# Ledger of designs, part 27: VH-VL binders against a6w1c8

Target 1, 192 residues: a6w1c8
Amino acid sequence: MSLSINAVARTQEGKGASRRLRNEGLVPAVIYGGETAPVSISFKDNELLKAVGTPGFLTGLVEVTVEGKTEQVLVKALQRHPSTGAVMHMDLQRAQADKAITTRVPLSFINAAQSEGVSKQGGRLTVESKLAEVRCLPANLPEVLTVDVIKGQLDQIFHLSDVILPEGVELVSLLKGEDHDQPIARIGKSKR
Below, E stands for the ipSAE of ESMFold2; O stands for the ipSAE of OpenDDE; V2 stands for 0.75 times the mean of E and O plus 0.25 times the DockQ between their complexes.

## First folded at step 13 (VH-VL; framework fv_masavibart)

Design y3 (at its last fold request DockQ between E and O 0.07; V2 from the best seeds 0.00; counts 0 for: pae E 11.0 > 2, placed apart)
Fold by OpenDDE, look of step 13:
Structure y3 (fold): chain C 192 residues (1-192), chain A 123 residues (1-123), chain B 110 residues (1-110)
Amino acid sequence: as target 1 above (192 residues)
Amino acid sequence: QVQLVESGGGVVQPGRSLRLSCAASGFTFSDYAMYWVRQAPGKGLEWVAVISYDGSDKYYADSVKGRFTISRDNSKNTLYLQMNSLRTEDTAVYYCARGFTDELYGTYYFDYWGQGTLVTVSS
Amino acid sequence: QSALTQPASVSGSPGQSITISCTGTSSDVGDYNYVSWYQQHPGKAPKLMIYKVSNRPSGVSNRFSGSKSGNTASLTISGLQSEDEADYYCSSYTDSSTYVFGGGTKLTVL
């Protein structure tokens, strides 16, 4: 299920306008993509903060309603306050049902504790990559990609190719070639 | 591996000044907001100050505002806390902490902490 | 800003599961999914155990889990081990665009 959030259209653009919005407790954003012109919008900062903290908002399809019109979008970029992490600006890309999207999806590593490398050999799973870039149709966008490390041995390195891919989902890196099969995790002894 | 090492703590009288340092290693220091968090003896954690990755923004807890100054030297991978007009209630272990930065979630938690340096303010 | 409320102490036997609560308000724990938990052994630096309510950093045992209901976040430690004996602190983002800590909970493994 897509998360939903409300926004307000704005007509004023530029750095000065954005600053003014932020001072008013609003977060500027832009929706772009497709054949439709970009739309400048704003979110209430509190609402956006809550949304950003909701699982799936940053990684999945989001329904943004602006003046009664709802669009499915992906969060493509966030500008954050360098100290507080508060969202200062957000780029939203329109998702079209018939067009493949490229986005980052979180990786979930399962069965690490039960793996031989961890359970018997005293290793720990170290995650080197928390996200993976995928290409898929919007309808096929997974909430998470799973990596089963149950067979993991000490000093074993897991790669993108070890990711369990749902139907219709491709890893962008792997599409580039075998040399792009990047390590994503390792079972090793923690350097104390 | 990420490492934070505080220094500069000691015993001082009220009204005096002290400067703490935090040496960072194992990561790109200039990419992260850095924090000072303190813990009074037998008490909980209290946020003290934060500085942005480039030092352009600084924020302070109300309890130290006007007295403490946070700064950083990215060329030296070092965080500083200048403490002026020290009070007895400033007695605490002072930790430097790295702001948790996640590319996806982008929130600032405290993912790495130093071992702390003790500051004792007593007459 | 008032600290989040934690029990002063919790105890359990090895192998048991214990839960530490962290109660805030709608202005922090209730409104945001930005709860973190830290473990601190005596004389040691705090260690991040949970972030965003239920996420574990790399290297943290899956025996540690986090959840939230209403204005209360919870840290659950399953299969309690002697090494788990420590102080635990919760933290949450607030409406004031800052963080607030809980008072801490001392966990004793019997």
Scores: ipSAE 0.027, ipTM 0.575, lowest interface PAE 4.0, mean pLDDT 89
Fold by ESMFold2, look of step 13:
Structure y3 (fold): chain C 192 residues (1-192), chain A 123 residues (1-123), chain B 110 residues (1-110)
Amino acid sequence: as target 1 above (192 residues)
Amino acid sequence: QVQLVESGGGVVQPGRSLRLSCAASGFTFSDYAMYWVRQAPGKGLEWVAVISYDGSDKYYADSVKGRFTISRDNSKNTLYLQMNSLRTEDTAVYYCARGFTDELYGTYYFDYWGQGTLVTVSS
Amino acid sequence: QSALTQPASVSGSPGQSITISCTGTSSDVGDYNYVSWYQQHPGKAPKLMIYKVSNRPSGVSNRFSGSKSGNTASLTISGLQSEDEADYYCSSYTDSSTYVFGGGTKLTVL
């Protein structure tokens, strides 16, 4: 889904300026990357709170409008308040259509209830990883990656290599070698 | 296994003070913001206070601001609530809770709770 | 009272599904996705069942699910069991950086 948020440009930077912005209900951010200069911006706190709670905002492409110009970006870093969890600062990277991007996408485990491990063997799916880091062109970026566990048996462990990959999408961890094929879920015995 | 154990509750008269403690184990205490949440007898839950992982930031519900002080000692894995100028309305079970925080979700829910300690304020 | 409105009680028979509602405003439920649900058995501490509207923590039965429509969040319990008899609270994080709770719903399993 296409997510959008409005921002305003800012010229003041640094720790003192960032604190004053946050005291005024604004969240400082920066857009960087591509072939254009970085842009310092701010978001309204309440609008950003709504946005970061929306599925896909932190893990997908977002359209940011600054003074009538729209840029497609990825959230690359956040700083959160240690007590409240509110976003204090955000780093955004521009996405270019002809350049590969790296981002995290959610994992969706499907068909667990219909598997023999769960339906007949008393097992329960336990998810160990909720996200996977992918590399792809922006046009190929999936909203979610699927792991089909329909054939799962009791005590089976699922790994990153079990993820269903759309055309043009690579898992970054698997590019680092086979010892990075980490467990992502398992079917284990449930208590009753 | 995460464990939170509250202590220090009891019966006190209005206007007096009481100090609650919460002993934490099973996780790196100094990595987490910690909370107090209370529940009056037969009533629902009410957030009371929060303290940041290093103790530098503290926030309070309006009903207790100026009377209660949250603190922590990370070397002892212990959270505290100093309750001054107690009122009958402060009568409740007081729970120690850990907020779940990460880059994706923030501190927007309480993933582990203690069993609570009862504070009764009555004449 | 509480900013979030829940029914005082609901009931259901074993094996059935029930839904508990949690109604607030746009500023605490409608515009945000920070609703959580807690189960509390008598004399026990609350237990997190659902966070961010629909996410289930590890170790919570898939019989529990959450959803939201407009200013109303819902907790649905399918395949009702006697052990589900408890008080249930919704909560949300607000734009004033505070946590608000619903008044609680007592679930009775008949």
Scores: ipSAE 0.347, ipTM 0.699, lowest interface PAE 3.6, mean pLDDT 86
ESMFold2 (binder alone), look of step 13: mean pLDDT 90; pTM 0.925
ESMFold2, fold request of step 20: ipSAE 0.005, 0.000, 0.000; ipTM 0.511, 0.437, 0.397
ESMFold2 (binder alone), fold request of step 20: mean pLDDT 90, 90, 89; pTM 0.922, 0.921, 0.918
OpenDDE, fold request of step 20: ipSAE 0.025, 0.025, 0.025; ipTM 0.585, 0.593, 0.578

Design y4 (at its last look DockQ between E and O 0.24; V2 from the best seeds 0.00; counts 0 for: pae E 11.1 > 2)
Fold by OpenDDE, look of step 13:
Structure y4 (fold): chain C 192 residues (1-192), chain A 122 residues (1-122), chain B 110 residues (1-110)
Amino acid sequence: as target 1 above (192 residues)
Amino acid sequence: QVQLVESGGGVVQPGRSLRLSCAASGFTFSDYAMYWVRQAPGKGLEWVAVISYDGSDKYYADSVKGRFTISRDNSKNTLYLQMNSLRTEDTAVYYCARGFDELYGTYYFDYWGQGTLVTVSS
Amino acid sequence: QSALTQPASVSGSPGQSITISCTGTSSDVGDYNYVSWYQQHPGKAPKLMIYKVSNRPSGVSNRFSGSKSGNTASLTISGLQSEDEADYYCSSYTDSSTYVFGGGTKLTVL
């Protein structure tokens, strides 16, 4: 699973230029951040589509190579065609080793089947939030955040505070206060 | 939990209009593109319309273009489908569906309503 | 866009393992890992069972698994149960920047 992709620098900017790129099977993007000026780039749509389909591409650090220069970036914004899901534009933020980054990371819920709420009480785990926003240094960025629901009972609600946080990783919502400890999952019986 | 509840279905004559609603709850409605998907009796799934998270973009299947209008009220967490000039072939169960979070890089419908039946008959 | 090809029906006995195929082309299933599967019981809404070829949403039984080889994606249901009787639809992203659905498969549990 490679988190690397090649791009081509582009000089033309604007809506018209972007449209032309898309018509040529290219996806416009921009790399920004740090003290370096933003760089306008383009990806081949098929290559980007494949990359986007790779686990961690949209939620983790990515190496983008432009004209032989490789930069480590995070996908900060992704514009998709609302009907087809095709990527229309992507914003990439440069990651600096010594600067904290903010990004969303997938949540993984483990031991649901073994939980009392599921195994004995007939419940099922329903995920209400699949991502959590974290703040950390690039080197500490986890691929996934784990929530162990082994002790889960029927009708129990899990919150962000239940997430197992690796060292150096903070949940942005929790930094805002206890009132931002939002629910992320629950064990309950299906109402459908 | 995520919940989508369609309403407004019924029996109408050809040429008439009908307005469907979809009440959303359990998630940040304004963050997601929303879809209408329909299923004719005994048939497969057919995409009908989509509206972007902020309502700025709308797209329609060719079969309903010019007749149907998709809209949303994010303050009410509600999706709408105005159906005009209804035809017999529009007879179907109409589902509202949520587009999957784009940060996963996968397009699919992760949540569906239970649907509302629209019957167009003379 | 032509629909993905699914068998019209499959059947199995309780406890058995069955597989539903979804055949596309190199321009959809073959090129991308954007295959999803939906379960639909009679009179009910579709339910997402598998996304991105092999990923299972939380709450979906681990009896359901997905895979892909070449231009064919597969949904496997192990330990077949009566509740699994339903219609199953596959879908995939395409080179034309669209999505296509399969025709659906009716699974009967004998």
Scores: ipSAE 0.185, ipTM 0.757, lowest interface PAE 2.2, mean pLDDT 90
Fold by ESMFold2, look of step 13:
Structure y4 (fold): chain C 192 residues (1-192), chain A 122 residues (1-122), chain B 110 residues (1-110)
Amino acid sequence: as target 1 above (192 residues)
Amino acid sequence: QVQLVESGGGVVQPGRSLRLSCAASGFTFSDYAMYWVRQAPGKGLEWVAVISYDGSDKYYADSVKGRFTISRDNSKNTLYLQMNSLRTEDTAVYYCARGFDELYGTYYFDYWGQGTLVTVSS
Amino acid sequence: QSALTQPASVSGSPGQSITISCTGTSSDVGDYNYVSWYQQHPGKAPKLMIYKVSNRPSGVSNRFSGSKSGNTASLTISGLQSEDEADYYCSSYTDSSTYVFGGGTKLTVL
């Protein structure tokens, strides 16, 4: 199952048109990429607000329906209102089923509280990276990548190589060589 | 590691001014909207102001509009709150807080500073 | 007029489970998944415990869980411990385009 949202095509473009759309409770967006031309669209503000709060919408594949036609996309960029966090504009990238994509996926660190480093040795888990860049086919795109830190000790540093990878998913940094096995979290002593 | 450190609090008389600073480290400061949230002694949390990632948009609670100015210097990783025409009801601990990043920080404050106390009294 | 409504206090004994409620409207809580929870010990900054109704950030014990039913969000603390004694605040972003806090709940561990 995949997330879906409806959109309306727009023929007016530019700063003036975008301001008029937002004044009408619509959020401008653009679908880029693939072998087809970019498509300018809009979402209803309240529908987008609900969708953005749904797990997987900002980090996974989304089906966007534009006047009866569906496209499979990823959120690539967004502009938010500084006080409310409401989405003001979105850039969407097309995904093609037979072509690998490169995107960022959230990291989930599990079992920190049960680790000896945290539970017995006075440590706290500090997350240094919330995201990892992956390469995979769209069908293999995970919603989240897990790092199990149950065996963590005080002063231990976790790296990209500690990430549990589903089949068909590669970490882009690790493809560059062993010296790109970046730290992503640590268990360190509280300074307070 | 993400760190936010407020400074500049103190005791001032009503009608005077005070400037708060928040030094940020451990993250790309210019990617985030930043917030001031205050807590009067013995009371709950109240949002005060927000500034967009590049400083172009600023918003304020009604209770401080026209008196407070939020600003930032992304080259110094520092957030500011200029507080003019202070009133006794502005007495509070002032926290700076990091809001959402572009993908994940939406609608919650994942890191808070330790706060700086502002006391407005004669 | 109204912010998110929390009970002023709750109490429990060590080892028990307790819940703290956070009630708003359909526009504040019911229709949207933006509720978060903060723990604040005396003299300390708030700490994020739960975001987007039920998600737990890294470093937060799995004894803390969040849920929502209708217009009421709940924070549940299982296996209550003395260090859980603190003030707890809920918050939400609403379709009124504002970010609001509840009034806070003082948790006492008996």
Scores: ipSAE 0.010, ipTM 0.526, lowest interface PAE 9.8, mean pLDDT 82
ESMFold2 (binder alone), look of step 13: mean pLDDT 90; pTM 0.923
ESMFold2, look of step 15: ipSAE 0.000; ipTM 0.515
ESMFold2 (binder alone), look of step 15: mean pLDDT 90; pTM 0.925
OpenDDE, look of step 15: ipSAE 0.030; ipTM 0.680

Design y5 (at its last look DockQ between E and O 0.03; V2 from the best seeds 0.00; counts 0 for: pae E 15.7 > 2, placed apart)
Fold by OpenDDE, look of step 13:
Structure y5 (fold): chain C 192 residues (1-192), chain A 124 residues (1-124), chain B 110 residues (1-110)
Amino acid sequence: as target 1 above (192 residues)
Amino acid sequence: QVQLVESGGGVVQPGRSLRLSCAASGFTFSDYAMYWVRQAPGKGLEWVAVISYDGSDKYYADSVKGRFTISRDNSKNTLYLQMNSLRTEDTAVYYCARGFTYDELWGTYYFDYWGQGTLVTVSS
Amino acid sequence: QSALTQPASVSGSPGQSITISCTGTSSDVGDYNYVSWYQQHPGKAPKLMIYKVSNRPSGVSNRFSGSKSGNTASLTISGLQSEDEADYYCSSYTDSSTYVFGGGTKLTVL
């Protein structure tokens, strides 16, 4: 199921306006993309906090309702307070069914415990990257990308190319060339 | 109950290094920004460093920037302060303090819990 | 990172009310409602007494109250008691995304 959240259109912009919104328990955001003009909006901080804590909100398609109009969007940028981590601003990009989107998707590593490197050789899986940037049509956007490490040996490094890609999904880094096949995990000895 | 316990303080010579730890308990450590705040003898409170709840952001006071490093291990519920190139003016009681809560996103930016502090003395 | 301005000391007799001021700028106290007050007894860690200008944490006496006008926040202690003798620090969020402390006020109960 797609996630949904309500927002309110706002008419005032700028640092001062944003500060006032924050003081009122609101979080400014903008919806952009497509042929429609950008729309400045605000979220209730408590509702946004709950949404951000919901799996898939930051990495998947989200339905935003503004003044009774619902749009499908992706969270493209999230500005957080440098100390508190509170959301200060969000950039939301409209998703169009016929246009490819780029977004980060969570990586799930399976069968680590059963791998040779872990089960027999005493290694542990260390994840170096929890997300991967993909390009796909909205309809093909996966909730998670799987990396099967069942054949993993001690000291083995897993790369983006080891990700099991669903149909219609591409890894952005790999599209740039083979030299962009970055490591995402490894099986190694744990340091105490 | 929320508890913060600092450790690692002591007497060191200028130029030396020291590592402080703060053990947290009684709350979900990973949900809070954590601070180091110090107080020189007979002086006021001065914030030293802050680290975000997930460790992704770190900020330092100008007085310690480039010399101190704040870090955390959420799996161990522990906050750290690596202090290098110590100076006499770094002499202080160092407190770890819990910062922002997510109960109220705006309006709860404060230090609601403090440890008892650990004394760091830098002297030649 | 300049400290907020507090009086160095204040004094009062038991039962009286005293007020401690905390003056900042439009970049901290003036623009934000994130003023906090802390009580510190000698040799002890600071204790949060007021947050968000005027809110008391659980367990804090209702004798402590906070307010703000312009760039100045105030801590008022009513019905002054001997146990209130301590140092008091204000703090505020700033435009620099940091938290600044006041210089502290020593409260003496006569």
Scores: ipSAE 0.014, ipTM 0.554, lowest interface PAE 8.6, mean pLDDT 88
Fold by ESMFold2, look of step 13:
Structure y5 (fold): chain C 192 residues (1-192), chain A 124 residues (1-124), chain B 110 residues (1-110)
Amino acid sequence: as target 1 above (192 residues)
Amino acid sequence: QVQLVESGGGVVQPGRSLRLSCAASGFTFSDYAMYWVRQAPGKGLEWVAVISYDGSDKYYADSVKGRFTISRDNSKNTLYLQMNSLRTEDTAVYYCARGFTYDELWGTYYFDYWGQGTLVTVSS
Amino acid sequence: QSALTQPASVSGSPGQSITISCTGTSSDVGDYNYVSWYQQHPGKAPKLMIYKVSNRPSGVSNRFSGSKSGNTASLTISGLQSEDEADYYCSSYTDSSTYVFGGGTKLTVL
């Protein structure tokens, strides 16, 4: 399910205004895309921090309410303060139900421990990519994409083409051709 | 104020067990992958284990695999390390550390906050 | 096992610039921007000084800078001060979905 959060429209713009908002416990953000003009907004810092900590907020569709008007959006960019973890800025892309979106979705590697490569052949699963870029309609956006490694053998490399795709979901890299079928995980021996 | 506080260290004999705890405050614990890192007396830092933000993925250094178990309770903002079959080479200060990723998804690339450490001494 | 190689020690006089190296593989250093640096004073927990090769966290002096060339990352400390005397560790995310530290470098301020 989608998550929701309230925001306030802001009239202050520019780098000085963004600094003042953050000093007042507000997080600047922008909603852009779709059929309407970009809107500068702010979130209350503590409400946003809780929302960002909720599974699915950063990877799925979110309903943002600005002065009683609700928009369905994706989090496209988020900046955190490296020392405090505080969210400093967010970019939000409007999602239209009839228009394909492109975003990153988490990869889940399942059954590694049961694979012969790991359980019997002394291998370790090494995850090289935790995200995959997908294109789909908003209604088809999965929470996670699964890679089943149950049949993995020692020295096996898993690629984007090994991802289990739900109906209506495409991997953006694979649309560019087979030479873009990048490795995403491997079962291999640990370094000496 | 981000704070990580380890507890549960002590002096034990080889073959015994200890459970370490790390109490987290000042941030949303369930957003972050969490780590155990240890440092033997007079030696460098050694990564021990990592657990994903929701506990679904766990990884261990080869030196502790099969003997140590990392876990977390997000309702209590607490990270754990169950240490079984302790050996003298496990003697170290054990730190918990917070991960941080700019993609805000599972995984981390550096340890931005560290606890004070808790000493585990394994000796006869 | 450490895949990141650091010199065991480095020394410098107050006011000088010094550089600590951290050499790994292309997977540990060259191809990715995951190198971080930690300062540790005796008896204290490590402190993050540099992340993603060259970024400074808030509260870290701009005398500390990071860079990389090929498979070697570098921490440079300019305007060396007595308080900089500490152990320094580099770290990176490895191709084994794990984290590795260099062996550490003891910085002595003469």
Scores: ipSAE 0.000, ipTM 0.407, lowest interface PAE 15.7, mean pLDDT 81
ESMFold2 (binder alone), look of step 13: mean pLDDT 90; pTM 0.931

Design y6 (at its last look DockQ between E and O 0.05; V2 from the best seeds 0.00; counts 0 for: pae E 10.7 > 2, placed apart)
Fold by OpenDDE, look of step 13:
Structure y6 (fold): chain C 192 residues (1-192), chain A 124 residues (1-124), chain B 110 residues (1-110)
Amino acid sequence: as target 1 above (192 residues)
Amino acid sequence: QVQLVESGGGVVQPGRSLRLSCAASGFTFSDYAMYWVRQAPGKGLEWVAVISYDGSDKYYADSVKGRFTISRDNSKNTLYLQMNSLRTEDTAVYYCARGFTPDELYGTYYFDYWGQGTLVTVSS
Amino acid sequence: QSALTQPASVSGSPGQSITISCTGTSSDVGDYNYVSWYQQHPGKAPKLMIYKVSNRPSGVSNRFSGSKSGNTASLTISGLQSEDEADYYCSSYTDSSTYVFGGGTKLTVL
């Protein structure tokens, strides 16, 4: 279920070159990390658009093929145009099997409808965070993190510490201390 | 269908504040940059402010910078414009407009949908 | 930023073709292919007619076409009809990562 995308190596650098690429329907990017030098690449905008719209592309391991060579990478930064939102640049970090990676993973909240707060008390689950930053080896990278809210009461706030963590996966915020246990969802009455 | 409905317009005195809202429907609101554009009576269109799809970036026209604040609540599919220290020259119909489209990565430098606007009149 | 330059008004008879110019600088129209055109009837919201210099959104008549040369973009309306009478505004992306509008052109169908 690994995602894959093709890219082309770039020979021109700088803001002007990037601007020209964009005008040509290409999106500049860079692959970096490991012992290998960074590589400047470009994606076709339509292919990238499709990729970005594919679940897991921005949060999971991706295979990028450049000049017939395939590398496993993570999307570390997606630079969007500040006014339009269009993708302007992408930073891709090489994943090494023996090195921990840091990336954001989607949160999935289950059993909300069956929770007492929702089923009996008339509450509604509101998600405050859809992603959580994790640290793990590439092989342990989950596609999604689950939060079971079955025991949720009205006005209850769920935190990162409520996330069910797979083996080998850590939440980056919690590694910083208990005071970084951020709220990620709550069951409350709708005000609409 | 895509719909944008502005509200909150009215008559206010100079120096006062007003908050505009734009209710969006018919599309995934959180995927789009949103804009405020205004038009003074009998005048042309003027860009006022923009907010990125996730609200992380905001930009303002020089004419409103420091006085207006653009914001959004993606959970409510609503765009806001907080207008402080209003001036007579701020009198205009204020439109909310949709920017970036997820269907066209580089074809998003345009406003494809507009609301019908809400009139703001600043007068003593 | 200064508005893009448009003629204040243009006119034509039904069936004719008219062109509205939009002149900017190398920092907007000249530098980018991100010119848009909007039609606005009295008391109505603007409607997107052309984007990226020459592309028509779905539902827009093929009588409307756009082009650009140098720092000047052009909107051409062929087979002019009475319903085309409206104000037309051009816009462009700028080096400041924002948009600038033209001053608008009043099109009268004689």
Scores: ipSAE 0.014, ipTM 0.552, lowest interface PAE 8.3, mean pLDDT 88
Fold by ESMFold2, look of step 13:
Parts: structure tokens; C-alpha cells; sequence
Structure y6 (fold): chain C 192 residues (1-192), chain A 124 residues (1-124), chain B 110 residues (1-110)
């Protein structure tokens, strides 16, 4: 899943420096992790706006080029402007091919409209979790995790164990035991 | 369970003022940017204004800038639109809409929940 | 008026597939993946059908799909049904920090 973006190294950090970069059409970010020191970088805001709208950019491996040198990273944290949704700051973690990573990936609930619970029993799917935390090697990182609710009935609750997992992908909560199999969605009627 | 209920529409003459309200429930109102979108009878949708979650930033369509003011009261879970110097072309159904989800990974640029609208008629 | 161009009307027979186009520029549709589609039945509020070009909200039938090529986004409705008869609007965020809508497309199910 190879997505890419160019960045420029920067030496100044802090609220004042970040705000000045943002005023110049630049978005501050940091690359951290692995064996090397953190690197402060910036992205051009229109390039970043295009990138974050690209499927898989926020939840998959991204190749960042800083002054001609490339690194594979994951988006670990992102700050958005509350009104416009513009990215104000990003934290990026370096990925290593032989080390497991932990990140959040989106959940996709498919076939709800075709299920008996929704189509025949007057139910509506209510999503309680939009993301799930996974552990896998970087090469196995999925863009999305699927929950197929086609057999869903009215009042049915779906849990993390209902997630379809690709080979090599584990749900972090389920690694803690069966008592961490949390609800992620339900088919039910609106309450008032 | 997200509910948005507009009120305050009516018939007014050009040059007059009207204030619209939108009562929000079923979500943490203070976490979301809010929008006004309007639709003239028989015509398409037009974005009118947006206000940030805390009210600190406001943006307007050129057609209403200087005449309309968006505001919010987070303690009352209510969005407002003050419409001054109304013109006949402001005649429309006015919808309040929730614009952004505060999703750390998935910012959105869409209107995911809409009220039923309130009709404003400006007629001379 | 609107910066996004849609056909005024389209029609199809039950069971067929139809596509509604939404043409903009590089500064809204072409370079960005922020196109959304709304369905509006007469007298009703719009309903979000597709966001970020191709994503469906929960509760929207998989008969609705979205795509884009160049400066043109498309909404495709497969297996057309009578309840699909409505007005459809595309919208996008622009690089000028505004939101624009298409002029709307009336879908008639024959």
C-alpha cells in the first residue's frame, strides 16, 4: 500500500513556530520512532489536504521524502481545525519491516441494508466503534477491516470477534482475553 | 439519534430581519462545527455559513456576507442564524447541518446530519 | 451559482444501472477526494449517500456507489428501484475553504 508525499525538514518547534508555519501555508509534523532521533518536518498544506483525502493515507503506510531521503511511516496522531477540518499537525511513526506495529484501522460494516434486521425487521445499524486497533507486520497492514452484517437480526450486537481479519493481523483488545470482546455495532430501533 | 430542529422561519418584507434557531440533541454539540444550508423553492442547495465548535471561527457565502451572522450557544445546544437586510432572493428553506465529525483519523467535508428545515419567505 | 455541473435529469428503468455525473475543476473535484452525494425526495431534507468520493454511510444500500475520473465524479445506482426517484446533489470542499454544490439532477424511474 504505497502512498507518498514530500516534506521539508525544519528545526523549530513549539506553538509559536507551528502557528507561523501554518500561517505560511505549511503544516508542521514530526517523524519519530525506530533507532534515530525525531525529525521535525513540514508539509505544504494543499498537498497534505489532497493526501489526507486519499484512501489509506491516514491508516496505512506512507512514504515520506525529506530532502531526497525516504522513510516509511504511519500517521499516529493528527490535529484538525474544528471548523474547516484542515490538518494542523501530524505525528508520524517510523515503520520497520521486521517489527510489528500497532495502529488504528477503520471498520467497514457491509450488507446492513440487505440484512433481515434492517430490510425486514425495521432495524437500523448503529455503529459504536469506527476504528479498531490492530497489530501486524507493516506488509500485512490492511486499509480497512470488514464486518459483514448480512445475517444480522433486529437487536443483534456485533463485537470485535465478528471482524474479518486478514492473515497476519490481530486485534489488540482480543489479545487481552475474551472479556475484551467489546461491542462495535448493533441493529436496533431508534430510542427517544 | 442525532436530531436537529430548526425554528424561527416566517414571512417578512425586504429589509427586515429574522433569527433562526436550530436545537441539537443526540450528540455532543460542543464537539462539532455546524452549518446553515439553504434551498430556494424549486432550486438547488446553497451553503450559507459555518461556525467552529467553540464559536471562534465563522465563514459565510459571498451572497450573505455582511448581512447574516452565525452564532451558537453550547450551554443550550443551539445554533443561530441572524439574518439582517433580507432580500427576496433569500427566500428559501434553511437547514442546519452537522458538518464535521471530530474523527482523529477521518476528517470529513460533508453534511452528515440535516434538520427538516424552516421556511423563510421574503416578499414585497 | 453552482461551481459543479450536473445533468438536469436522468432516467432509467427498474433493474437498470444509471450514472449521474458531477464535473468540477482541479481545485475541487480533480485534486481532492472530498466529493459527497445527497439524495433528496420532494419535501424532505437531503440525505447523505456517499462521502469522500466512494464511501457509504451506514444504512445506505450497496446499490449506490461513487467514483471519480479526472475532474468528474460519478454516482452510480445499480438495480434501480422506484424509491430511488429523487433529486441528487454532489458537493465538494474547495481549496478556497468553501463548500460548493452541483445544480442537482432529477432521477426519474420509468
Amino acid sequence: as target 1 above (192 residues)
Amino acid sequence: QVQLVESGGGVVQPGRSLRLSCAASGFTFSDYAMYWVRQAPGKGLEWVAVISYDGSDKYYADSVKGRFTISRDNSKNTLYLQMNSLRTEDTAVYYCARGFTPDELYGTYYFDYWGQGTLVTVSS
Amino acid sequence: QSALTQPASVSGSPGQSITISCTGTSSDVGDYNYVSWYQQHPGKAPKLMIYKVSNRPSGVSNRFSGSKSGNTASLTISGLQSEDEADYYCSSYTDSSTYVFGGGTKLTVL
Scores: ipSAE 0.005, ipTM 0.533, lowest interface PAE 10.7, mean pLDDT 82
ESMFold2 (binder alone), look of step 13: mean pLDDT 91; pTM 0.932

